# VHH binders against Outer membrane protein assembly factor BamC (bamC): the designs that were tried, part 22

Target 1, 338 residues: Outer membrane protein assembly factor BamC (bamC), of Kangiella koreensis (c7rcp6)
Amino acid sequence: CSWFSAKDGTEDIDDRYMKSQQDLELQVPPNVKQIEVQDRYRVPEGVIITNRNAKGKALSLDPPQLLLVGGDGVREDSEQSHPTVWVRHQDTPFMNYVSRFMMQKNIPVISSTEKQISSDWISDEDEDIFSQYIGSYNLDGQRHKVTLEIIGQNANEVAVQARNTQSQRLVDDKWVTMNTSKTVASQFLNAFLGFYDTERTKEARERILEEGTINVSLGTNSQGQIALIAERDLIAIWEHLPSVLEDLNLSVSDRDQSAGIYYFNVKEPETGFWAWLWGNDETNAKVDMEPGDYQIHLAATTYGVSMTFKDEEGNLLDSNLVTKIYPEFAASFKSRGK
Key: E = the ipSAE of ESMFold2; O = the ipSAE of OpenDDE; V2 = 0.75 times the mean of E and O plus 0.25 times the DockQ between their complexes.

## First folded at step 9 (VHH)

Design f3 (from e3 with T61R; framework vhh_6qgx_2; at its last look DockQ between E and O 0.03; V2 from the best seeds 0.00; counts 0 for: pae E 5.0 > 2, placed apart)
Fold by OpenDDE, look of step 9:
Structure f3 (fold): chain B 338 residues (1-338), chain A 124 residues (1-124)
Amino acid sequence: as target 1 above (338 residues)
Amino acid sequence: QVQLVESGGGLVQAGGSLRLSCAASGFTFSSYAMAWFRRAPGKEREFVAAISWSGRTTFYRDSVKGRFTISRDHAKNTVSLQMNSLRPEDTAVYYCAADYEGYYFSRPSEYDYWGQGTRVTVSA
């Protein structure tokens, strides 16, 4: 791991990368077994798709446009000239979410169609949009127009493209035209995607609350492995599972939404002499599992969502164990429907 | 500026009715779940009722079920609490609150905005 140290203490985040000098190779002491840092802690919420493969395109001085590809159902379309993502969408007109986004963020709209929404001038004064996502970009004295457009659709996905259509900077109290930026478009798209994800989550939660009981059965996943089958859509189960785990006194340690994986820990029972007398049974796991780390892999099936259980090493749990814990999970999924 | 302004409180006899209203401004009302909480003298703030952002789902504490009804008007940015068959134990300051997430309705910590409250007194 080459440590890049910036010589000059100047906090200018933008130039730090350019001033980073390769420091001496950290010699790993011989006896330190490379802790296979199993990247267990993948940032749960968003697969940062780093366009690694930009072979040969001129080092665009533009900071790598990281589109926040929300782990569940958002993928980047790298073939497009403008920031574009494919979003899983089935029921509600997609552009309603864009409209809601604009409204919630107080973004002025100059045009709205079934496939396209265009903003009016968004300035740095609009702290809510740019401050969160554009970060330290000296947007002081700039204003931008952005368009979100549906440029494609398939059975389950909508392609959404962001374009920065106009940009101006304030010079001597006059607005002067400046070049548009894909960065601005990407940032805007990211802001929308964050909003979209939040709204979808809210909708899923509400559905859970409305429908009440989630039925869970023993079954098999697509690979024929023993699993719990929950009769809801993937997002609903994904959003509800933390509550179930909490209810069972299981601690969520991590989650990978892109992979559909929850990581949870079974705590060791407080064996203290006094824990027997005074120990609130309330802190112990409500499932008969050995202390340790476990995984739940979620996948959509024809009948709902399969929940496949694995140990810390990623091995399938024994069928008997899954059968044993099934009643507790099923009961927990049913209880929160009130 | 975000504002939640409660109204409709007052003195009422046991068995009587009141309608509380909360007027919201300064945020996107339609995106927020709305709730009523109350604080009785010497007691902690407690959940009373909530309504989802869409208005499709409502929640009530057990002691007010069948007596209280929460509703919202998106056009007016208001949430209301119809309180029927009032009891002396319903005496409290009632607060309106807004929650963007709208999932844990009974948790005060989940709510983003709060009103100043309106006093309801139910006499025996």
Scores: ipSAE 0.444, ipTM 0.788, lowest interface PAE 1.3, mean pLDDT 81
Fold by ESMFold2, look of step 9:
Structure f3 (fold): chain B 338 residues (1-338), chain A 124 residues (1-124)
Amino acid sequence: as target 1 above (338 residues)
Amino acid sequence: QVQLVESGGGLVQAGGSLRLSCAASGFTFSSYAMAWFRRAPGKEREFVAAISWSGRTTFYRDSVKGRFTISRDHAKNTVSLQMNSLRPEDTAVYYCAADYEGYYFSRPSEYDYWGQGTRVTVSA
């Protein structure tokens, strides 16, 4: 047996305690809050995050009209004959997430292996959210079998493919074979990807709320280049980086989770009478770096995660500069772990 | 008030079969995912099989796939584990468990209710 995580939770991070509905102080339901919050916080505050930071491009497929929604750590493999995406993933068996998806969505399963799970018939008798993703047209009087399969894997990614393997429709109270559909397969894959993203986000929040000091040391990445080293999993560091950059008055300009890269900007120092009068402005960068655009490359290591700093062109930053800025980054990471 | 009562354990020779049953009371059975776990002497509890609240979704530990079948009967408020082709390594105390959400169906810590167990011994 393992011990449960602490139940102290923090008010800045969502956790299981907050989902108990013991705090009824929220003025807006979660689904309505999401809509209104988006509208209210559309106004720029001097930090521009490109569309790539959030989700990247919408993935497109051959006709018919179905798109796979790309996100951080997900990329389409358009050279496959069935809907296929590469998903950033490591350290845990990927099929655990497929199994949980099937269980949580009450999807009937006829077979399961270490690389493949196949459903039994899915029909309009289903009352769950699944019908929203397949569409009423594809379920009314129809039933389908779908398969999710790992068709490729490397150190950081898993290729998951969806296939609609059988489809039937009711004709005069008899089930008659109909053509299988890439649309049904893509919708099923998108439903799984949404579930997977939610699960990974929840797991990252649980790790953050569990606390555990985030100690960052100066070291080298797997290529022998100077880097900051954290003895935490990649997801935890990835989730903390925006807050660390904000704490240091650095702006996130872009991010690419599939490549493990954050892009950030060091803004020009403010000058003028008021800055002169009070010395340093509170919005000026808290690290000694030249103004400009930079990159942080995250990679898994034997001991945790390496963070390698590069300039706008992707060249390694000078080791003296990395050593100079390291203490501020380390201090900010350490404060986030509590 | 809430109780899960296992039965059907016993001694059986390798290659034989047993059917475990778990009678549930004190809660709305049809709203709960059900599972079987087992604990061999000197080892931790391990997942054996799970079934969703509707009965449509089942999962098994790899070592029992094709030999064990989990099922449920909403009219009798029971969950069963049909164990075929038993092996000495299947020797353990078998526990029935219920979880309202079924979220982490293979994690023992996520289950709301547990039975007291029924012993299964498989002799060579």
Scores: ipSAE 0.165, ipTM 0.667, lowest interface PAE 5.0, mean pLDDT 74
ESMFold2 (binder alone), look of step 9: mean pLDDT 87; pTM 0.896

Design f4 (from e3 with Y100S E101T; framework vhh_6qgx_2; at its last look DockQ between E and O 0.02; V2 from the best seeds 0.00; counts 0 for: pae O 15.9 > 2, placed apart)
Fold by ESMFold2, look of step 11:
Structure f4 (fold): chain B 338 residues (1-338), chain A 124 residues (1-124)
Amino acid sequence: as target 1 above (338 residues)
Amino acid sequence: QVQLVESGGGLVQAGGSLRLSCAASGFTFSSYAMAWFRRAPGKEREFVAAISWSGRTTFYTDSVKGRFTISRDHAKNTVSLQMNSLRPEDTAVYYCAADSTGYYFSRPSEYDYWGQGTRVTVSA
């Protein structure tokens, strides 16, 4: 395990200014005070954070602060003074997930309300909370209190903010106050977001198993356009679609959960003697579609979900094509993926 | 054989206090999350309180928050529920439960082991 040296001693003076960099062993302070330039409601970047840690010797510079915002349905709110994300959520009370996170990670809780949960001291004995994420903060000889709070919501999103409310360093067997840290708050928020994503995925799969096979029929969406219809909730179909596409040898190229769109690719078929010889024809698309890029638009209906197929430009696919590919999609949904 | 045995139930006046205890045996108590659930007459079993395996993390249903305290004692292999400021609405059979994960701590179906229950009656 290799660390960048990252003991945080920053001051909490107006988060829009980079006064905290004065505590670093860096050179002359930067001559620019535009530390972060963000739009009003930042759309999350497609950053994929994997379980691989950087290796190397200790460096004098900390890695940049990162939030786990590359997942679907999560966007950063950069206008807040503390790490904040908007998370797509529309069913059970959101705080149930925060409560489960605290229980599963054995995080001590000193207060809990319908909008806020505050931890007691988290120390280097709790380092595994942060070990999976880029930009992890070294807790060696430190302890922190962190709060997760719902600071806003609309019909289908919840704004979750993390604050590092108290921090201390161990000096000669005595805990002394140190500056709080946005990095600690971000790492805590990232740990929660990872837990939340895993939970929602597992719950979607459990709903599919509880409700039996997914039956898909050919019908129309609310605009009268040809679509595939499932009598399941939107999040269940959303979470199952990647396995259906994989079963049909189609590649997911992108997705936008807030818009309800999956983007996928139909690769050019491998044909001829060489494809036969190497067995590559078994990886060809299992639906009769022209090679290219396509979209599936999911929309909730009164009794289920509609799945509308569109081409790369967003134009509706011909009804004959949709009816031709429907049987393979329906069969894949009925097999209940895996 | 795994066993959870509740005690401490009884009749009490509104505003009074009771302390429930649950003695655990037949499993590694210090590795399990523990919880209390209750069932009022004619109702489904509902979550009351949960405590993590270490005792560091506790959660309560809203109706008992500030009045009930869950605790555990690893030396005695017991989990306790201190119930203060009791109300007639707290009348129920109280069940002790244990779960190795604590993952869905408020769901009765997720608990591996259950006690037989102890009756608490709170009179006006």
Scores: ipSAE 0.253, ipTM 0.709, lowest interface PAE 4.0, mean pLDDT 75
Fold by OpenDDE, look of step 9:
Structure f4 (fold): chain B 338 residues (1-338), chain A 124 residues (1-124)
Amino acid sequence: as target 1 above (338 residues)
Amino acid sequence: QVQLVESGGGLVQAGGSLRLSCAASGFTFSSYAMAWFRRAPGKEREFVAAISWSGRTTFYTDSVKGRFTISRDHAKNTVSLQMNSLRPEDTAVYYCAADSTGYYFSRPSEYDYWGQGTRVTVSA
């Protein structure tokens, strides 16, 4: 879920799922055998997973907390013993975002260095830190210390690791040491990643507003394929592209931020008697493309962001076609997609 | 009218202590992160310490860690900087600043309001 918060009041497209109304129960036609969804995972009746104290290898009943790696430029490092992600990052020191996160969320800090920030006790009073991004983690009667640390860096990415360093539970009004949890660390990391994504998005938008026009040129992607090259960072282009597509009367059908892919549809021209009368069919695509579904693949390059166009099947569009649509896209990017 | 008024500066010997105070008015104090900056002669303004709006989170520049403590009083709309074990290199004009966002606490450009400063001189 790309946390796109628009400062400019534009509706967060990501909230559309929240507007999903339960439609009427699909009436299965009488002759269609109801696919018995055999609940293959029948929780055996009566297994009250109550006894945390079972003497055996305490199957960490904690559901594996998945890291929010769905954001553009975030990937999990599964080789690490602690929750770790590689985050694509450029320009601003990464730890500034961690510091900002701590400040914004009022997380007490014990230590802060260029590579590591350690929290003080986070208790149930701070539940909002976790609840905002990760469902119901009940901190009631517990407190935890967490650390975010840069454990690696390459040219374009920073490896960030979260560790739950200390945990306590309240027993008879006394804090008692409890085992630390990777779940707690993952939750914290996810909370940060959500924040990070939001902040980066905001910054990108602000930059677009401040810097004005985005220059787009015809060039090649890293694979030598014909592409449009936008002279901005990936996040900026990602955020701006919907507006561009809208400006060109192209409908965004889907997007995959992790893969850097936009899916858009070219509408069929309204062929009808009435379309002729009302002449200015402002609804027609402003690019000379055949009706259908298309893809734009975004990738960072040395000179900005490459936009590679593909058809519904994932085949590269013809170079001539890309060249043909280039002026319209370039013009739209310059106009800020209004 | 927004106002930040620093006080508590003065001359102190090395190893001594001072407590700076900043009185805020004209804005919703509880909604702002507060910070102290300092400018030494011939140097640029540098971050010293920051405190979140709730007071739960504090940050310090490395050179003052363990010696300085930032705190705030919501009832009085004040932010304070307790400076212990002062050194000659701590000599500067100290400024109080307010930040509505609390994000870029080390960046002077991100702060909304500034005081006029109070001079701290630490003699050898």
Scores: ipSAE 0.260, ipTM 0.678, lowest interface PAE 1.7, mean pLDDT 80
ESMFold2, look of step 9: ipSAE 0.185; ipTM 0.670
ESMFold2 (binder alone), look of step 9: mean pLDDT 86; pTM 0.884
ESMFold2 (binder alone), look of step 11: mean pLDDT 86; pTM 0.882
OpenDDE, look of step 11: ipSAE 0.000; ipTM 0.243

Design f5 (from e3 with T61K Y100T S106D; framework vhh_6qgx_2; at its last look DockQ between E and O 0.01; V2 from the best seeds 0.00; counts 0 for: pae O 13.6 > 2, placed apart)
Fold by ESMFold2, look of step 9:
Order: C-alpha cells, then structure tokens, then sequence
Structure f5 (fold): chain B 338 residues (1-338), chain A 124 residues (1-124)
C-alpha cells in the first residue's frame, strides 16, 4: 500500500525525464513545427543542438523552411532544381512509404506509379490534418498540387524529389493560377521525411524485438581503424545505442544523426570511504575509461555497422582501450530488452 | 458482430466488366479504411485496391490501375470495386477487408476484418 502511495518518487523521475526531452526540442525552434507533429516525444534530428548552424546546409534558401536533415542516411542534393534528398534505403520498395504517407495524411491522390505519386488540390478548406502543415505559410486561400518522385537510386540510396506542380490563390471567389513554390515543395518533402523517419524507427524497434540479442565483435571500419562491428542495420544500432550506454552508466550528452555520431560522458568515479564500505559505485561507469567526453561514430559497412570510438578532440582511441572496453559493450548489446 | 459480405462475383468474358460490392455491419464504417484483396488458385493473397476512411485517397495494384475503381458509400455502408477490361489473370477469389488506420494498406495481416470472399472467373 505504502509503495503504491509513493507516486511522488515516480512522478519526480518521470517529470525530470519529460522536462529533459522537452528542453531539447525547444532549443531548436525553427524545426519544431515539422518534428513535433510527427513525433512529439522524439525529434528525428536528434543532433539539432550540435548543428545549430544547419541553415547553411539547407537545400532551400527560403528562411521559413529548412529541409529536414537527420535520421538514417539522409543527405541533401544541392544540384537539383527542386528540393531533393538522398535517403538510405534497404529492401522494402521505397514507394510503399510514400503511399503510406499519403494514406495516413488523407492526401488526395490524382496519380501514382512505381516512381511517382501526385496529389490533387491541398488547401485549408479540406479540414484534413495535412493541410494544416502545408498551409502554414499559405493560409490566405491557397491550394497546391505536389509530386513526390524517385529521380535516382543505388543499391543503398534513393533520391526523393518534391515538386509543387500547380498553385492557385483565391481572388474574388475565383481560383487564380500563381507561380509554384520551392517552399511548398520543401514543406511537403519535410513532412514526408518526418513520416519516413518515424516508420524506420518503428521498423527498427520491431526488428530488435523479433531478432532478439545483438552480437558485436571487434573489427575494423572502412578506413581500417579499430571498431566494434554489429551485423544489424544502421537504424537498429542507432536506436539501440542509447540503451547500451545507459546500461553501462554512460551519459549521452548529444548526438548528430546526420553525421552518425553519439557523444557521451564518462563521469568521475565515486571512490573513497563509501565505496570501500558498501561497494557504493553502482552508478560508476562500467567500462575502464578515463573520465571525460567521448564520441562513437557509426557507419554502415557491407556486413553491418561499424562503431568507432574517439576522444573529445575526435582522435581515435588506442586499440588497447577499445579492446578493453569491448567486452562490456558486447555484453550490453546481448542483454535482453526485447 | 462485425461482418463484411462480398457479392457480385461471377463468370465474365475477357474484356468484360463486373462490379463487386462489400456490405459492412457491426462497426462504424466511416472510421475504417477499406481494401480489396484477391487470391488466385495456388497463389498468395495479394493487394488489389484500397480507399481511405474519407474516400479521398485511393491506391491500386499497378496491373489493375486504370481498369479498376474502388469507391465507398457511407449511407449504405458499402465499398465497391468496379472492374473493367477484365483479363484472365484477374481470375481469383476477391476479399473485402477493413482496418482502422489503413496505414499498411497492402499488407493482409494488418487488416482487422475480412469477408469470406466472392469468386471472379474471367474466361479467355
């Protein structure tokens, strides 16, 4: 009974966690509208604080909307005349994600093919959820048609382009043609990218649950540097790594999803009289590393994912240190959290 | 109890037309995405067409696009599949299905409710 009445303890812990998530999201106001709608407790661009100057990387020069950069292997293609990104993609037909997006957002579809889906008119008058997000800069009686198209693909990447194909403005109760807009196209592409990231995260979580434990070995990355190797896809490791770090009492301090980097801290050990008496170091790091800040660089390989460890300055950790910490990381990856 | 009842199947000559209907009962029809699937002899069940809960968004298997039209009637709680320019490859048992999200519209395992099916045979 007394334990059940002690919700104050759980409330304090939960409230602190929730505040931390909210503070991080609030520190990136320019992208909050797009990300908040897609995943209110998790931002797809989890490295926003590290990349506060990301506006310089945007494909579009329009200030109100930047292309959503982040998630697993999303990069801009600045050579295209319309908003375009290259997205890492495996196996599942990519257009399935576009089709699911159109269905979920109740976007009217005028045509669809294996490479392209085009909408009918989208406006605030539709009362659809999606019209709220497309019309954020066009809430004065406008309607638009947009196309998402695969314009290129490799074994590992798909180039997705958004085009605003027709636009009209309401003047004197009549729809008058207006010039199309890269801003509208970018808004559409960002909405899709937010959806895609959410889907990939859900699929990665499901694969972790179905496949169970993750086996990790010592090896080398594509540059011949010592690394931990996992035979799982990048998004699965990206989503699982925070729980591994937590298991080892290592604090995630930041992350840069576009670069594939996790930043973590090794805290000063609790030592001395108390540690001697009770072994009161249960919160101390479970790896033999010097206190300080470190980086883990994730990269896709032919056989899975490499995890390369670096110090605060970005220098490779000595191979002896990586070999020494490897067993604890491997054990944590194997643990049952499914 | 939830029921989906297909009707309108039959035998038709290649190039002909047929209209399938699916009557829904026992749930709030306007809250569900609807789809048609089919199973040819010796084949797995495959996606044919889907329509969103509002009827605004539709998708079709590539081989039926332009020949088949899915529609829904909220007043009668029915979803229909108008099939034109039929080919022998369209021969199958056609199933009506319903799902709250309509999200994975092309996956049979994601649908909450299924009909018993109606047979369509297209002769050469």
Amino acid sequence: as target 1 above (338 residues)
Amino acid sequence: QVQLVESGGGLVQAGGSLRLSCAASGFTFSSYAMAWFRRAPGKEREFVAAISWSGRTTFYKDSVKGRFTISRDHAKNTVSLQMNSLRPEDTAVYYCAADTEGYYFDRPSEYDYWGQGTRVTVSA
Scores: ipSAE 0.022, ipTM 0.549, lowest interface PAE 6.7, mean pLDDT 73
Fold by OpenDDE, look of step 9:
Structure f5 (fold): chain B 338 residues (1-338), chain A 124 residues (1-124)
Amino acid sequence: as target 1 above (338 residues)
Amino acid sequence: QVQLVESGGGLVQAGGSLRLSCAASGFTFSSYAMAWFRRAPGKEREFVAAISWSGRTTFYKDSVKGRFTISRDHAKNTVSLQMNSLRPEDTAVYYCAADTEGYYFDRPSEYDYWGQGTRVTVSA
């Protein structure tokens, strides 16, 4: 899915997924199995997706709640009877993120194990920040219990399933049990996934700051094409690249996290193409590139992340040009390390 | 103690009618979806009909649609199955079941409580 940013900088958080388009997936390292992803929707940072505004499938008057997977290492397992996603995860125990989510959102927990966390009642009566962002999940006069459980694991991924285990409605000031809902479970899972993405991003930033300099070298991507190779993980580079581009006075015009693509613009120099070399014009691009629109395609490699440069039409930039701009990018990555 | 007690079974001729009843106790009846299952000789237990906790939604096996009607009485904590136009293939032990979730009505594994069953025999 492509991340759509309005030209005016306005972002409708609630409807961002409506503007998302399915695009190519991020390349994974050769030693990792290719992941088949279905129904890819970007999970925006800090966004809780609700069914109220969802218009994903036009074929049904009552479309099911979809799991939004942003292509950032999350994929839906549609074979499961309950909302389930496979999440790329190799670091801290996954359930720690679930615990942090519960805590941060003030969701009461009734049980917590190595593989499962169960909530207590979640209701609109609760004065918690989480309830403010929940749609049908937290309707007036309803409360729900949910469970997140690890139901599978492989070398690089954890399968997480959400279940709505209990639901009640308020009738004449009394709570009465009602049917549980897969939709409630999906909404909850989406909320968690949003949180998870945010936390992972934050951690990546912290790692960059802690580890210091990012070394960049000339190399080749998995297809043998000339590329810059950054010695960090994909998330780190993704998060760092806007700063690098800004440092080089290159304007980010768009990005597609699922595809690992940054779109940027080289501005027309105000005082000439070489003004950045001889003048103090801080607005001119600090790379020797022709004005226009360009793309950077990020992909994980054995040694880090490849950055492949393309023009507006999607053609590979000339090797000489990539070689030419390499020093500026490398210097920028290095300077931003600490 | 949770208890589901079926009644109303018996011998009936093809084309005849029976009304099964299930009396529930030991749990909050109004909070449960209720269902009828049946097991014919030599066959697996199969879904027959279900009714939501509110009574607003009902589900039926295709073969019994139009012939069977499930209903519930919250005041009496009972669920009933009116069976009309009975056929020999309807011969089975009929079981009452209760489900807290009420999402997958046709899945026996979703049901928390079961009755002992009542035998229905339809003669040709």
Scores: ipSAE 0.000, ipTM 0.234, lowest interface PAE 13.6, mean pLDDT 77
ESMFold2 (binder alone), look of step 9: mean pLDDT 86; pTM 0.877

Design f6 (framework vhh_7qbe_3; at its last look DockQ between E and O 0.01; V2 from the best seeds 0.00; counts 0 for: pae E 9.3 > 2, grease 25.5 > 24.2, placed apart)
Fold by ESMFold2, look of step 9:
Structure f6 (fold): chain B 338 residues (1-338), chain A 121 residues (1-121)
Amino acid sequence: as target 1 above (338 residues)
Amino acid sequence: QLQLVESGGGLVQAGGSLRLSCTASGFTFSMGWFRQGPGKEREFVAAISWSGRTTFYADSVKGRFTISRDNAKNTLYLQMNSLKSEDTAVYYCAADYEGYYFSRPSEYDYWGKGTRVTVSS
């Protein structure tokens, strides 16, 4: 890989993507920590049944494979005869992501159109590392052809379907046709969905890095409760919160992206001779809060994002407390805008 | 500092064939070919993955052009068949893209200086 050049900026497509997200209910993205370990991203394996032996005739059963659904803008279409999901998407030709998936995963392509891409043979080869991690077609002596196709779309969703179009097994040094498999198709679709989620998350992070100052003010949420208000989109605040909490020496303990909730911990302060001796007083929380577990509830509003603080039980923090901690949060957010 | 050098351009009759080469001074990830006609914008021609297994083509060249690479020689190729006058351009080699779109010039870190192809009627 080369590190000689840095991009001078982003293309105009990012501006149009941002406007599209402003018109639609924005799904909360995956947490930042999961994106940092993208090379170890797991694709959950479903139950697969395959009938194989070393020699002789084998019959293949095509059991259903559980599809990976990330919870953010992806839903299964169980009415289709082939594995199909609806994916939240707008304003970018969706097939660009399918093409990038094929290219980045070194998947051989035999044909491509504006609506579908079909692979050449995929087998368990050392030079095709991606195939080693895609379920049942990692079986020795099998190869498959698969197709990803857009079969439907509306204003904010695209239906992508995977089909296993040809399958063969190696018998006595000859490739013999075997039944195609919905399980192979589902595993291939899951691999694409994992890639798509990673690319969307990467695009969101790059957009955040190029956006301007994050100003936070004290105000109220849509329920009239005291909250911190940012005139930025939900994804920007979601992606910056872990860094803000870390800057304030607060620990993210959990998150719920579908609900828009971060959970964090305020640790017991370290004081006295031992803090002096070991230099640990720099790790104390930079906000005046009682030690314990807390929640931050994010909600999109017409003009930005509200951040509502709650205790461990989910009760609102006192308005005087929120007012007291606000300056440190606001300062940390402002430093994140470059 | 990676260097890319194109060669193989020249004058050729319509319907003819030409093979372009691009030699890299070292290791490359994905590579692509772009072209720019006189007074026109630079446009995508073809791209190929680092292993050579995955290829993509602009619609205007599908079925006529073939991209390939030989990693032992650090060389990228473009076989151009059934050439048309509209294929007249300076052809550029590009390498090691980072970004969202393989067809965008801004996604490539390294560029050759180009080789001219002229197709006469």
Scores: ipSAE 0.006, ipTM 0.463, lowest interface PAE 9.3, mean pLDDT 73
Fold by OpenDDE, look of step 9:
Parts: C-alpha cells; structure tokens; sequence
Structure f6 (fold): chain B 338 residues (1-338), chain A 121 residues (1-121)
C-alpha cells in the first residue's frame, strides 16, 4: 500500500514497499484446498497521484484505513468524514477506557472531559509508542496530536470519533506545521479499539466468575432464525462458550472473533465392548448431535446474545435439532461459574 | 470557495407550510439549517449527513420539519410544516466538507446569506 508518509504528508518517505521482494510462493500441500483469498483491498492499478492543486478542499489523499470493526459490537459510522465507530458499551463510562488507554500507553494528555480526550504531542521519537498508536510506518520527524471524542450515544452504543488535530514535522530542528491525516486518526482509533477489546474481555471474564450463572433461552436471532439466546453481553458469551463446549464434550476446532463464529466438532462415539458395558462414555458428546463439524454464530440482540447453529457448510441447523440440544446448552451455561 | 444560496423564505400563516432550499456550488459532507430569530441567538434547526440517511433535528422542530438533500443537485431542503410564530427567523444554510457535531455552528465553515421566514399569527 502506497502510504503518503512523506514528511510533508504527500510522499512516501523511503518507498520501502517498493523494495519488498516477492517471497517464494507458499506451496500449498497437495491435499489442502487453496482458499481463494479474494484480495478485497486491491489497490487500483494506475492511480496516478497528480500533484494537481485540487481546487477546493482536496479529498484526503490518505489511503483508506480499515477500522477494527467486527462482530464484537463495533461498527463503523460511514456517515462521518472522520474515523468513527459505534461501540456497544454499557455499565461504565466509556471515556474511562480512553483515559486508561492514554495512561497505560503513556500518551500525554492535554485535556480530558466527559466526552473528549486530547493528546499532547505524540512523537516518533518514541518509536514504540508512535508505531503502535499512530502507525507502523516510519514517519521520521513527525509528531501528532489526536483526539478521541464521543459524538453520539444511544441506549447501548457510543459513537467515538478520532481526529488528528495537529501535525508537525521537524525541519532544521524546528517543528513546522503540516497537514493532518485521517490515517493517523484511524490508526490511533484502531489502537484504542484493540485496547478496549482487551479490557472488556478481561472484565467480562471477571463478571462471569462473579455472577456465575448465564441464563439461556430458546429464541430467534435478528434474522428470525431459531437460536439460543444467552442473557449476557457478546464478549461474555464469547469468552464463556469454550468452557460450555468443553463441558458438553464438544471440541472447539477454530474461532473467528471478527465474525463471531465458533467452530466445534462432535466426536464419534466410542464404540466397543466397554462402551456397551459401562454405558455412555464420559468422553462422548453430551448433546444428541451427529458426529461432525458445526458452527455457532454469535450476535448481539436486544435480549442478549443469539447463538445460531450451523453445519460445516454453513447451513442453518434444523429447528428441531436446535430445540433438542437446547436443554444441555442451557444447563451447561447455568452451571458454569459455580 | 463554496457558495450557499438559500431560497424559499417568505410570509406564511401559522399552521402553514414552507419549503426552503439551499443550493451549494459543490458537494459537502455536512449540511444543515440554522435560524436566528429577532433578538435571539442563532440556533440549530436540522442537519443531514452526506448520504441523507442520518438526520438531526432540534427538539423544537421535531415532527414538524424535515430536512433532505439531493446530492445530484447539490441542494439542501427544509420542509417546514405546522409553522408557528416562534419559527419566525432568518434561516441559514450551512455546509462543511467535514462531518461531525452537526448541531454546532462552529463546525460549519460555509454559510449562506439566509432567507427570512415570517410566520404570522
């Protein structure tokens, strides 16, 4: 990705990306189906960056930055001209997390209100901090101020906007004002979101340990499909689900947090003389499901988290089957935390 | 420089309707309406996102006013229904290339000259 990371914000400092050597094509083992990775972020060929003084507020030449949004309760607000996300948040003041982020990461703060926190200069002199929070690109001789601000709130979500408010570059040992960058803002926001997610996860784990019981009911997801509804936040369920699956003698095979998906395997029952004599082997699945691979899709709902069950192909499981396994899942969720 | 031109103001009876228009010389992310009544400060009326999907209204005009925009025409509209005497003001169109804090006048860099709306009792 061509980064306009030049000192003046218009040029790539060292064209390092141009020096990237194509590494040897990863040889996919013969038995592994090549996952067609659709490069969703194809840089359009032939983007000639013309230095033409665009008459009017020049469209930010900053490359679009992907915000860390996913099934964990973060969504991008595309209506805003600045990097903005809606974050599902309850129970505690949101800005406390921003404050904690700034503090923990040793980011200097010049102002802090209930709705806004502004950094002081973040300089590349602090390479670790700069790279982590403003970007991985070597922005030699730059410093930036950033602001995180709550620009909206509803019952369950907070809209957080990041802005790069000031930028300077070092010229002849003097700091000179340069154009601000939405990229810088996006990167900073992403850094915060990463922190936020980590902190919320920790808190969720603690809550589970303290509260002990999660009520699960049979209901429908947002699409009207049969699902189990757990009366906790998405992070809590996400963190708790592995233990539930384990309790049910189901094996987690994979997970996609961004998509809110757990993959699990139902083991084949142990067959043999001993299984016949001693009954249900403790190793067998505690749910009446056919052996194979399955998926659980988690999504936030008004009443908690929906757990939608799918087969290995991604098809919705039969409603009768979901109904059948519901008691075991419910019991497991309820028993956990004691 | 972006130019904004308001139109559609006039005299209307209480309970009546009026539609204001604002034509911009170019595309902007943020567009909004403000008004200033006699002896009053300029106040927020309504704002709309670039896509038109998100709208904001002052409490005093909610349910009565509708803001919309036509990006193809670079035109902002304000449909004002059930007009009251307290709606009497000069209405200003505001725009900015940036979009945040739609209710704050300071967030808009460009302003029209205003169009006068007078609601008679």
Amino acid sequence: as target 1 above (338 residues)
Amino acid sequence: QLQLVESGGGLVQAGGSLRLSCTASGFTFSMGWFRQGPGKEREFVAAISWSGRTTFYADSVKGRFTISRDNAKNTLYLQMNSLKSEDTAVYYCAADYEGYYFSRPSEYDYWGKGTRVTVSS
Scores: ipSAE 0.019, ipTM 0.294, lowest interface PAE 6.6, mean pLDDT 78
ESMFold2 (binder alone), look of step 9: mean pLDDT 87; pTM 0.892

